# Ledger of designs, part 146: VH-VL binders against q9nrl2r1430to1533

Target 1, 104 residues: q9nrl2r1430to1533
Amino acid sequence: GGVHELSAFEQLVVELVRHDDSWPFLKLVSKIQVPDYYDIIKKPIALNIIREKVNKCEYKLASEFIDDIELMFSNCFEYNPRNTSEAKAGTRLQAFFHIQAQKL

## First folded at step 10 (VH-VL)

Design f7p (framework fv_ficlatuzumab)
Fold by ESMFold2-Fast, scan of step 10:
Structure f7p (fold): chain C 104 residues (1-104), chain A 123 residues (1-123), chain B 107 residues (1-107)
Amino acid sequence: as target 1 above (104 residues)
Amino acid sequence: QVQLVQPGAEVKKPGTSVKLSCKASGYTFTDYWMHWVRQAPGQGLEWIGEINPDSGYTNYNQKFQGRATLTVDKSTSTAYMELSSLRSEDTAVYYCARSLPWYFGSTDYFDYWGQGTLLTVSS
Amino acid sequence: DIVMTQSPDSLAMSLGERVTLNCKASQDVGSYVSWYQQKPGQSPKLLIYDASNLATGVPDRFSGSGSATDFTLTISSVQAEDVADYHCQQYYDYPYTFGQGTKLEIK
C-alpha cells in the first residue's frame, strides 16, 4: 500500500460521497426509524465509517477496501426490495463504483 | 439566519497554545461540517482541517497535523481549534466556515464563514 | 498537494467592462472548484460552487465555467461594489487548497 494506495481509496470514497445516488449510504441506518434493520443486517456499514477507516489506515489491501464497499451494497439489496428508491440508488452507485474501482 | 461568531483578536507568546472558538446559530449544528482556514497578512487562504460535529471525526491538512486539534461542544453549538507550539509565522486571521449537509451529496464548499479571529504571535 | 494558480495577480477595470479571472489546477479536479469574494476587512463569501453553480443571493452578473484543470470566473458588467480579492478553491482531494487570489480594482 503506502501513501499512493491510501490516496486512491480516499479519492474513490470522495467520488462516491459526491455521487447523486449516495444518499442511502452516507450514514448508518437509524435504529429508531428502522427498528428491524439491525435484526436483518448483521454487519452494518456506511460511507462515513469506510471514510474513517481509510483515514486511519485500517485497510492494508485494496481487496479489504473493496470488500467493505461491496458489503455496503449487499446490505442495501438484502434489506430493501428492488422497487425501492434505496435499491435503485444502490444499483446505480454500485455500477459507478465498479467502473472507478478499476483504477485501484 | 446562519451566524458563525468568533472573537475579534487574540495575542499569544511564542511556544504557547491558543484555543479559538466559533459559535454557530441559526441551523442544526450537527448537520453541517465545520472547517478552519487561516489567512496570513497579505497572503492567500490556507485550509487547516475539518470536523463532523455529529461524529467528532476530523481530517487535517498534514502541515498542521500534530499541532492543530479540532473539537466541538454540541451542547453550546461551538467549534474549537487549538493550535500548539505557536510561532510568529502563525500570525494570521483564523476563520471557521461550514460546508453543506452530508445528505446533499456535495459537502465540501464553504457556504458561510465566521468573521475571523486575528491571532498575533509575538514576544 | 494540488496547487491552484490564479491569474492575473491584480487588474483594474472600468465600470461596465467584462472581466474574466483564471484559475488553474496542477491536477484534474473534475468540477470540484468554488470561488469566493473577499472585500477589504471582511470574511470570504461564496460566489460559485461545483465550477458553475451560482450561490444563493449572488448577482447573476457572476458566472463560473471550466472543468478538469482550467476554470474561469466571469463578471459580465463590473460594478463598484465588486472591488475585492477573488479566491478559487479545489475540494476534490485533501488537503483542500486555494489559489493565491486575484485583486480586482476599479479605475
Scores: ipSAE 0.006, ipTM 0.586, lowest interface PAE 12.4, mean pLDDT 86

Design g75 (framework fv_iluzanebart)
Fold by ESMFold2-Fast, scan of step 10:
Structure g75 (fold): chain C 104 residues (1-104), chain A 122 residues (1-122), chain B 107 residues (1-107)
Amino acid sequence: as target 1 above (104 residues)
Amino acid sequence: EVQLVQSGAEVKKPGESLKISCKGSGYTFTDYWIGWVRQMPGKGLEWMGIIYPGDSDTRYSPSFQGQVTISADKSISTAYLQWSSLKASDTAMYFCARHGYDLKGSYYFDYWGQGTLVTVSS
Amino acid sequence: EIVMTQSPATLSVSPGERATLSCRASQSVSSDLAWFQQKPGQAPRLLIYGASTRATGIPARFSGSGSGTEFTLTISSLQPEDFAVYYCQQYNNYPLTFGQGTKVDIK
């Protein structure tokens, strides 16, 4: 690991945030706005959390970074029915992530 | 270090428009909610509303809905509070504050701006 | 809206004494309760969030407790710089609401 991996993680997060389908993933779901979310989702995460972890050098391996991104998508598909705009955005963004992650 | 720097004091007449600002630095501006809080002279704190600059998601207190507009310009890391037509009853100190978060979806004010004093009188 | 009620309105104490401030919510706010300190001419400063978690840099003499509707802020061995107004705030439901404040005055 090291400096080059942290730069690559930050670049990938920036690409994800800029993507048109990032809107369900930018910030943690508010429990005021979605009261049952935290009854269903046991390990919540979002792009703003992942970016903070990258900036604080909390990822020691590329696999740990990839696991957090995949957890984010897994949570989306667990909470949101497949016919929702959230689930559809998640499907497209996950495909984009898999292509970009090959650069890691 | 995290800082929120607000625009200077304003002296206005009833009916005038006003836009005050809150500039964030020392953190990723688009990754945190910004809220606005009013404190009338000699009174306590009143929550007005919040905005998430990354997507412009905005929520207002019912008492302030339609009376003010909250916005943000992420290119300059600045949030705004705006009145189209000021009233004498808008005389107050206005604070901006950043919302920290926990991993259970709760948001709480963690850093505050210094405040902007707005005086509205004829 | 959830109404937050603080007591007492004013608490007169001497330096070195313990101060206990109360905050009551009109309905349950779980542990979504914060405490703020405000000195004259200054912005509020976060002391406690999640009812009992001290914010970064806050001295150990400040402690929070409670859940549901009844909350307490305790300041052990008050220092001269602790004389201020203290506000509780719930962030469990919209609109976010503050208590009216407790003023801690020198005796």
Scores: ipSAE 0.523, ipTM 0.872, lowest interface PAE 2.0, mean pLDDT 92

Design g76 (framework fv_iluzanebart)
Fold by ESMFold2-Fast, scan of step 10:
Structure g76 (fold): chain C 104 residues (1-104), chain A 122 residues (1-122), chain B 107 residues (1-107)
Amino acid sequence: as target 1 above (104 residues)
Amino acid sequence: EVQLVQSGAEVKKPGESLKISCKGSGYTFTDYWIGWVRQMPGKGLEWMGIIYPGDSDTRYSPSFQGQVTISADKSISTAYLQWSSLKASDTAMYFCARLGYDLKGSYYFDYWGQGTLVTVSS
Amino acid sequence: EIVMTQSPATLSVSPGERATLSCRASQSVSSDLAWFQQKPGQAPRLLIYGASTRATGIPARFSGSGSGTEFTLTISSLQPEDFAVYYCQQYNNYPLTFGQGTKVDIK
């Protein structure tokens, strides 16, 4: 917690959202469009949910914020085969995140 | 708090173009779907379409596909509903509404604009 | 498309009594069902989503139940301000569809 951590989390979420490879992660997968997603993924999350949690001061520790971002990538790789555009975008965005997260 | 404010009433002739607006405030506009719903005089509610302003992903009801255009300008937190050529049958109240979500990927209307009355007559 | 049918079309109930409104889907919508209240000249207001979850700020007298194809909205002790039209809506499949509405008149 505190103002410094919240500012850092918001800045990092903004950078992730602006990244070209964020498109699979901006919003929750629609159950109408991908009916089997929620049979496979038990803890769904997306950048819009993480941003809302940051804005509501729900992350008490940097580790909690990092865990939610890593869960998002883990879900991507669990659902999507390696050769998909989603998995490739996830791999690049995760690498970007690991570099930026060192500032936390 | 969360508010959706729509543009004022419109009186138009058949064949004219029209663009009405819905401005969101009190939340991150780019992080929620916005939908448009028509209510003809004395009748119920009809879904027209939805847009996600963050990536411009847009979905239309089959009944409205090709009849209207839904767009958004995220720089001013505003969604739009547009007709290229109005018909008398377009006379209705038009509501915009934000879609909330659950953690099972369902999206439902949670906050509504006040409505824009559009009257199309000769 | 999924057709939503509400009954009755009009319901007249005395203040303080229980009102029960029904909504039927032409095929299963699981629990992806919302209830809205609309007063004359106003926008719809979300009452219930997920068939049974009350929206923020909605009084406890409103409750929803059901799953699949049969759903019920119950108002346990009807107040004068509950005069309105009530709509059910499925969000289980596109296109999103609404029932035709039930008008609740307060005697």
Scores: ipSAE 0.730, ipTM 0.914, lowest interface PAE 1.2, mean pLDDT 93

Design g77 (framework fv_iluzanebart)
Fold by ESMFold2-Fast, scan of step 10:
Structure g77 (fold): chain C 104 residues (1-104), chain A 122 residues (1-122), chain B 107 residues (1-107)
Amino acid sequence: as target 1 above (104 residues)
Amino acid sequence: EVQLVQSGAEVKKPGESLKISCKGSGYTFTDYWIGWVRQMPGKGLEWMGIIYPGDSDTRYSPSFQGQVTISADKSISTAYLQWSSLKASDTAMYFCARYGYDLKGSYYFDYWGQGTLVTVSS
Amino acid sequence: EIVMTQSPATLSVSPGERATLSCRASQSVSSDLAWFQQKPGQAPRLLIYGASTRATGIPARFSGSGSGTEFTLTISSLQPEDFAVYYCQQYNNYPLTFGQGTKVDIK
């Protein structure tokens, strides 16, 4: 894999984690706390999982990295009704991501 | 590669305060929960609580709520367990452990620190 | 709280023999069950999680089975380094709870 692309993915994940609206996405949803989440969401993911994949050099193409980030947002909008704080945070963070991803 | 290194043994008197540490290395510290587990002399394991260093989300066992404080300093990849006033009944081995996850939302302890022996006696 | 009960309290076996350890939960924990090995003076070591998945580096002689309330850890051909205390732990609900342990001792 490309060293340039891996560095860019790491930088973008760090920016997403630091964003005020990252709180619903920092860690994998706990099934103890949200029992029905895994009945609805079939491909769970979160920023901590994406960061680990970046660190293990599991993304070979920028499109694979972008697909995982978009899956994370898709899961958010699938599980959370539009009027929830989670969905609102997801909408703002996704917009931020789209601007930053133009660099990839 | 993943390591949790705990602070050394402590000998204290009842009523004294204490703060012990658990330093993580070999992984992204802010991306994993850290748990604390007590083992009294000759007894089994008791879960005390967990903290997520990335956002300071903290959960306590009901038996330890108000008895201890769990905290973390993500700038130095270190979690803490502290007592404001120790009791003789706090004499135990204290383990920290990384609370890892699977892709189905379950968490379990995957890596453990070596333990910190705390002895509280007059 | 979910109570975890292990049996027997002590299991005496000879090297090369099979050891079977039981763990019972007071209510269903699905497959959210882990097994840990602890040797004197050492930290616990994860052996099995998800009731039946071996942790990285754990020898094939260790196997876990069960779901719901009844779980078993099997050591197929006990080695000298396997004499230790074994704990089961549920992570299906808070508070997280451990069994009291089974000591595997030499005959």
Scores: ipSAE 0.512, ipTM 0.869, lowest interface PAE 2.0, mean pLDDT 92

Design g78 (framework fv_iluzanebart)
Fold by ESMFold2-Fast, scan of step 10:
Structure g78 (fold): chain C 104 residues (1-104), chain A 122 residues (1-122), chain B 107 residues (1-107)
Amino acid sequence: as target 1 above (104 residues)
Amino acid sequence: EVQLVQSGAEVKKPGESLKISCKGSGYTFTDYWIGWVRQMPGKGLEWMGIIYPGDSDTRYSPSFQGQVTISADKSISTAYLQWSSLKASDTAMYFCARRGYDLKGSYYFDYWGQGTLVTVSS
Amino acid sequence: EIVMTQSPATLSVSPGERATLSCRASQSVSSDLAWFQQKPGQAPRLLIYGASTRATGIPARFSGSGSGTEFTLTISSLQPEDFAVYYCQQYNNYPLTFGQGTKVDIK
């Protein structure tokens, strides 16, 4: 097969998805498993939604892409207490993101 | 290449403490979760918990919460499984395993230690 | 917790025959399912992950299929070294859970 060159946003999303701490962020939170989530979080987002936006060229500026990723982390910290595994995963993945985002 | 090396077999009495180890090599230890799996004699596999060595975040199976402690020392690329007071029912083979991943978001135990046999008898 | 049920408990097969092993989840695990092989005295060996992706170094005679709640591991033309216990495992939700195992035994 051929080697494909990925866009900067696509490369970063792939690295985030690959990261061990991405598990709370891969898909939208389940309403059945977490019934009160959508009562508290008004702008839900996840890596699969962000990747679709990248693929459809919906991000015109790097700042728009960064804002969606930061919204994802903000939702995590708003819903989940600081001592939860979700919040700890979010903290580590956010730090990783900030390092990688310097490439944008 | 990627390798997980576990500590040797243990023979203990009920009430004794024990700490067994799992040393990773051939990869960046802090980038992967390490899981612990119990296999009682003649029985199947039971997931006990996992640890992220980068910050020692742990998640336990409800059946093992409070029964064992999982820890890691990233400076020596080693994860640990510890009992404060062993019971005869803790007699089992204990495996550590690295949690790998792919670009599609799959997370699976890709490399396993050889196992540590723990025998607890009076 | 998600309960994984494997069938049959024991499968008796002759060398060269096809073996088909089943694994059922009590709720959908999407494609977040792995298959492991374990021989006596050895650690489990990853065969398949993502329900159908063969792990590195695993022979082509091993194939996985299924999604949601029903999964199958197929071993075409069974070899002498394939007699072992096989476990399915879901990684869709915590706690991670294994099936009870299927022993593939020689007829």
Scores: ipSAE 0.005, ipTM 0.584, lowest interface PAE 13.7, mean pLDDT 87

Design g79 (framework fv_iluzanebart)
Fold by ESMFold2-Fast, scan of step 10:
Structure g79 (fold): chain C 104 residues (1-104), chain A 122 residues (1-122), chain B 107 residues (1-107)
Amino acid sequence: as target 1 above (104 residues)
Amino acid sequence: EVQLVQSGAEVKKPGESLKISCKGSGYTFTDYWIGWVRQMPGKGLEWMGIIYPGDSDTRYSPSFQGQVTISADKSISTAYLQWSSLKASDTAMYFCARQGYDLKGSYYFDYWGQGTLVTVSS
Amino acid sequence: EIVMTQSPATLSVSPGERATLSCRASQSVSSDLAWFQQKPGQAPRLLIYGASTRATGIPARFSGSGSGTEFTLTISSLQPEDFAVYYCQQWNNYPLTFGQGTKVDIK
């Protein structure tokens, strides 16, 4: 079970990274480039962090993995107004994630 | 084991082009920034620029903008630093370094290549 | 650009003594500061990041403190292998900048 779940999490992260709408989520937001981000967002996360946690076997339950992905989208919608390219990309990628997560 | 291995020393004449490399291993290359740092003989460290190989996002120091090109080939886990026309003032040790990060927004160069010595003289 | 100034330029310390190195930023860098050690012929080695967090594998005798514009690196009991040049570096704004270095020699 654990080995299969790790493989499933890695496969899903790879699918998210390859998606056209992943660009706001590939790497942690830079404090230099986005002043105030870390003043507003208290639990920052990105796909590169989630992938590292998968590779280190830090997710014991599928719900923990799903929670980190959902936190990533929640942060996007909290920081970015709804009509921004970031928020629109997040909306589409989150819908894609919900379909793919049915396999978990 | 995380490693950054740089290409060997170069001896060039002014006006020649040059491309040096930095190959990462032991980690997911596309998930970390790679920076380039110059150290002139007997001098301190100067940040030149940084690239994220996963999306090719590249940032330069104003002092090096237009003087060098930073690129990466994620298929072979290799970053590059390139000059179209070398000057004697480019004589220096060039280091690549991986930029680590934490969830509090700290960024830091955690692993360094061994350096590439570039000598430019007539 | 943010200018990083280190003092002293050279520090001579006897083995077993405490060494204190200073780094000043021309404007606030919050806690976005790292310390590096460089030995002759070698690449820099990360010691401290986030002003006070010790990097993996770094001995407990190394400690960092400070925030804003004034930072300190302390080596509580200098060992022969601590002979080196030490650099501070800010990551608060572009361009990233290093101090000019403090050379630590054994007296």
Scores: ipSAE 0.447, ipTM 0.859, lowest interface PAE 2.7, mean pLDDT 91

Design g80 (framework fv_iluzanebart)
Fold by ESMFold2-Fast, scan of step 10:
Structure g80 (fold): chain C 104 residues (1-104), chain A 122 residues (1-122), chain B 107 residues (1-107)
Amino acid sequence: as target 1 above (104 residues)
Amino acid sequence: EVQLVQSGAEVKKPGESLKISCKGSGYTFTDYWIGWVRQMPGKGLEWMGIIYPGDSDTRYSPSFQGQVTISADKSISTAYLQWSSLKASDTAMYFCARQGYDLKGSYYFDYWGQGTLVTVSS
Amino acid sequence: EIVMTQSPATLSVSPGERATLSCRASQSVSSDLAWFQQKPGQAPRLLIYGASTRATGIPARFSGSGSGTEFTLTISSLQPEDFAVYYCQQFNNYPLTFGQGTKVDIK
């Protein structure tokens, strides 16, 4: 159940955070630094927000957790052109996530 | 509860080095920016800089760039403000503060340390 | 840098009266404005962020309004514990900047 799934979500978030390709995803994009981001991205999210939601027990199903992680990658690919460092990091981290998520 | 606890008051001479600390508790330290704010005696608040402990991303006010170093040790949930060579004009109260955020990418100081009084005189 | 100008420099108000404090930005800061209260010998305390959102635990008598360059903090029915200096701060652009403060004195 739900209680045991919290430990799995926490472990996966920790593994994502420590991954070398997590740098575009650690914290919410600053509108000071990237002013047009919030004109393009309507549902912003980042690993620190996802971790807070895990800690507050806001995910009732594994699918909800997976949806938020996938939203994070989708936002990255929507905003960043394919050949950018951000998009390349996102591609590698998403592949890593898909392997780890098989255990959820 | 969220708390930021700063190191104690310091009395120093010009030319001496100093490193003061700000320890966070009650939240995930690596998930929030920590800022430093100076308040000279009888004066208002001046932003010095901020650091994100999770990746050590650091931003300085132009007035303080090269004057101080901001750092953090995430293993002990502590941020630091450091001077290589103090001046009498560094005499002030120094506050650390955590930045909260909204989902529109805005960051604002939501919790503050109690302050560290630094006195620099001969 | 964005210059934040507060007015008045000092405001003397009797308990129970309304206090209105103004903050002006030298260029638009959208709604990226916060208000802080500082009592003698204490750290600043967040009152309002996002121009009008009251921080957790802040009494309903504190309200903020405005956008762009003109902002107001209102304290309805001022209490003795509201004697303090109030600062506005913009978080729209680096460097982050504070106003010079408005001191609220109880008559």
Scores: ipSAE 0.477, ipTM 0.867, lowest interface PAE 2.3, mean pLDDT 92

Design g81 (framework fv_iluzanebart)
Fold by ESMFold2-Fast, scan of step 10:
Structure g81 (fold): chain C 104 residues (1-104), chain A 122 residues (1-122), chain B 107 residues (1-107)
Amino acid sequence: as target 1 above (104 residues)
Amino acid sequence: EVQLVQSGAEVKKPGESLKISCKGSGYTFTDYWIGWVRQMPGKGLEWMGIIYPGDSDTRYSPSFQGQVTISADKSISTAYLQWSSLKASDTAMYFCARQGYDLKGSYYFDYWGQGTLVTVSS
Amino acid sequence: EIVMTQSPATLSVSPGERATLSCRASQSVSSDLAWFQQKPGQAPRLLIYGASTRATGIPARFSGSGSGTEFTLTISSLQPEDFAVYYCQQYNYYPLTFGQGTKVDIK
């Protein structure tokens, strides 16, 4: 990406972080608090990691950025049963993301 | 460049309240845990607790639970350590430290503030 | 609470010599172990995390090894600025715990 694309990615990450349903996604799940998480989830990611990658200009294509966000949601649905508050928050935030990603 | 700048030295009497600060700069403050570590004169390091400023998730060492309050104000990128009533045994150097992380969910202290000396005496 | 035990308590070494510091955990902490250097009047400085990963800006003479319960910090050719207290710390369990420190002083 370029300066324009990096600005768009940062804006979208900020919008996701500010969303009421972002709480399961703000930071990596602590191994101390959830010991089996990393036995199940092999490609962990969170919004703070994605923001750092944006700030370090590590996304060369919009598809790479979108793939990381989708991976984050995929991990949520893989680890958390459908009826959990985490999965419900993920469903709503993913819908919001799909609307906002149309701007990319 | 990542920096943590702590408030200056404090001289207090037993029973007084105190709130010391740790201001982060050079990174996204809300995206990293901040911890507090006590070092009593001539002694080693003791972990007191940590806070994630982005969601206020706070964890205390059992030895410090109820003894201190950890908080953060993300609008000014500042974490706080607070006592409602100081004791002489609280005399120590207090460090704040940021936690870096790996992709396996481990968090480790990577950058440290310069320390705040708190002296509590009658 | 995981107890971290460091040995020796004090290590006397001449400049240019190898220093080897040990850290033992009371139960397995995997590789979630960090080493810190602290000089008088200063904050601790991260040297090693993940038992063996050198932190940014740390000289190559510092190396860490081990996993589980037994860990080692090695300084291959001690420089005058390396005389300090060294702490190990586990971050695999709450509460986070530090060793008591090893003081590396000049022989």
Scores: ipSAE 0.692, ipTM 0.909, lowest interface PAE 1.4, mean pLDDT 93

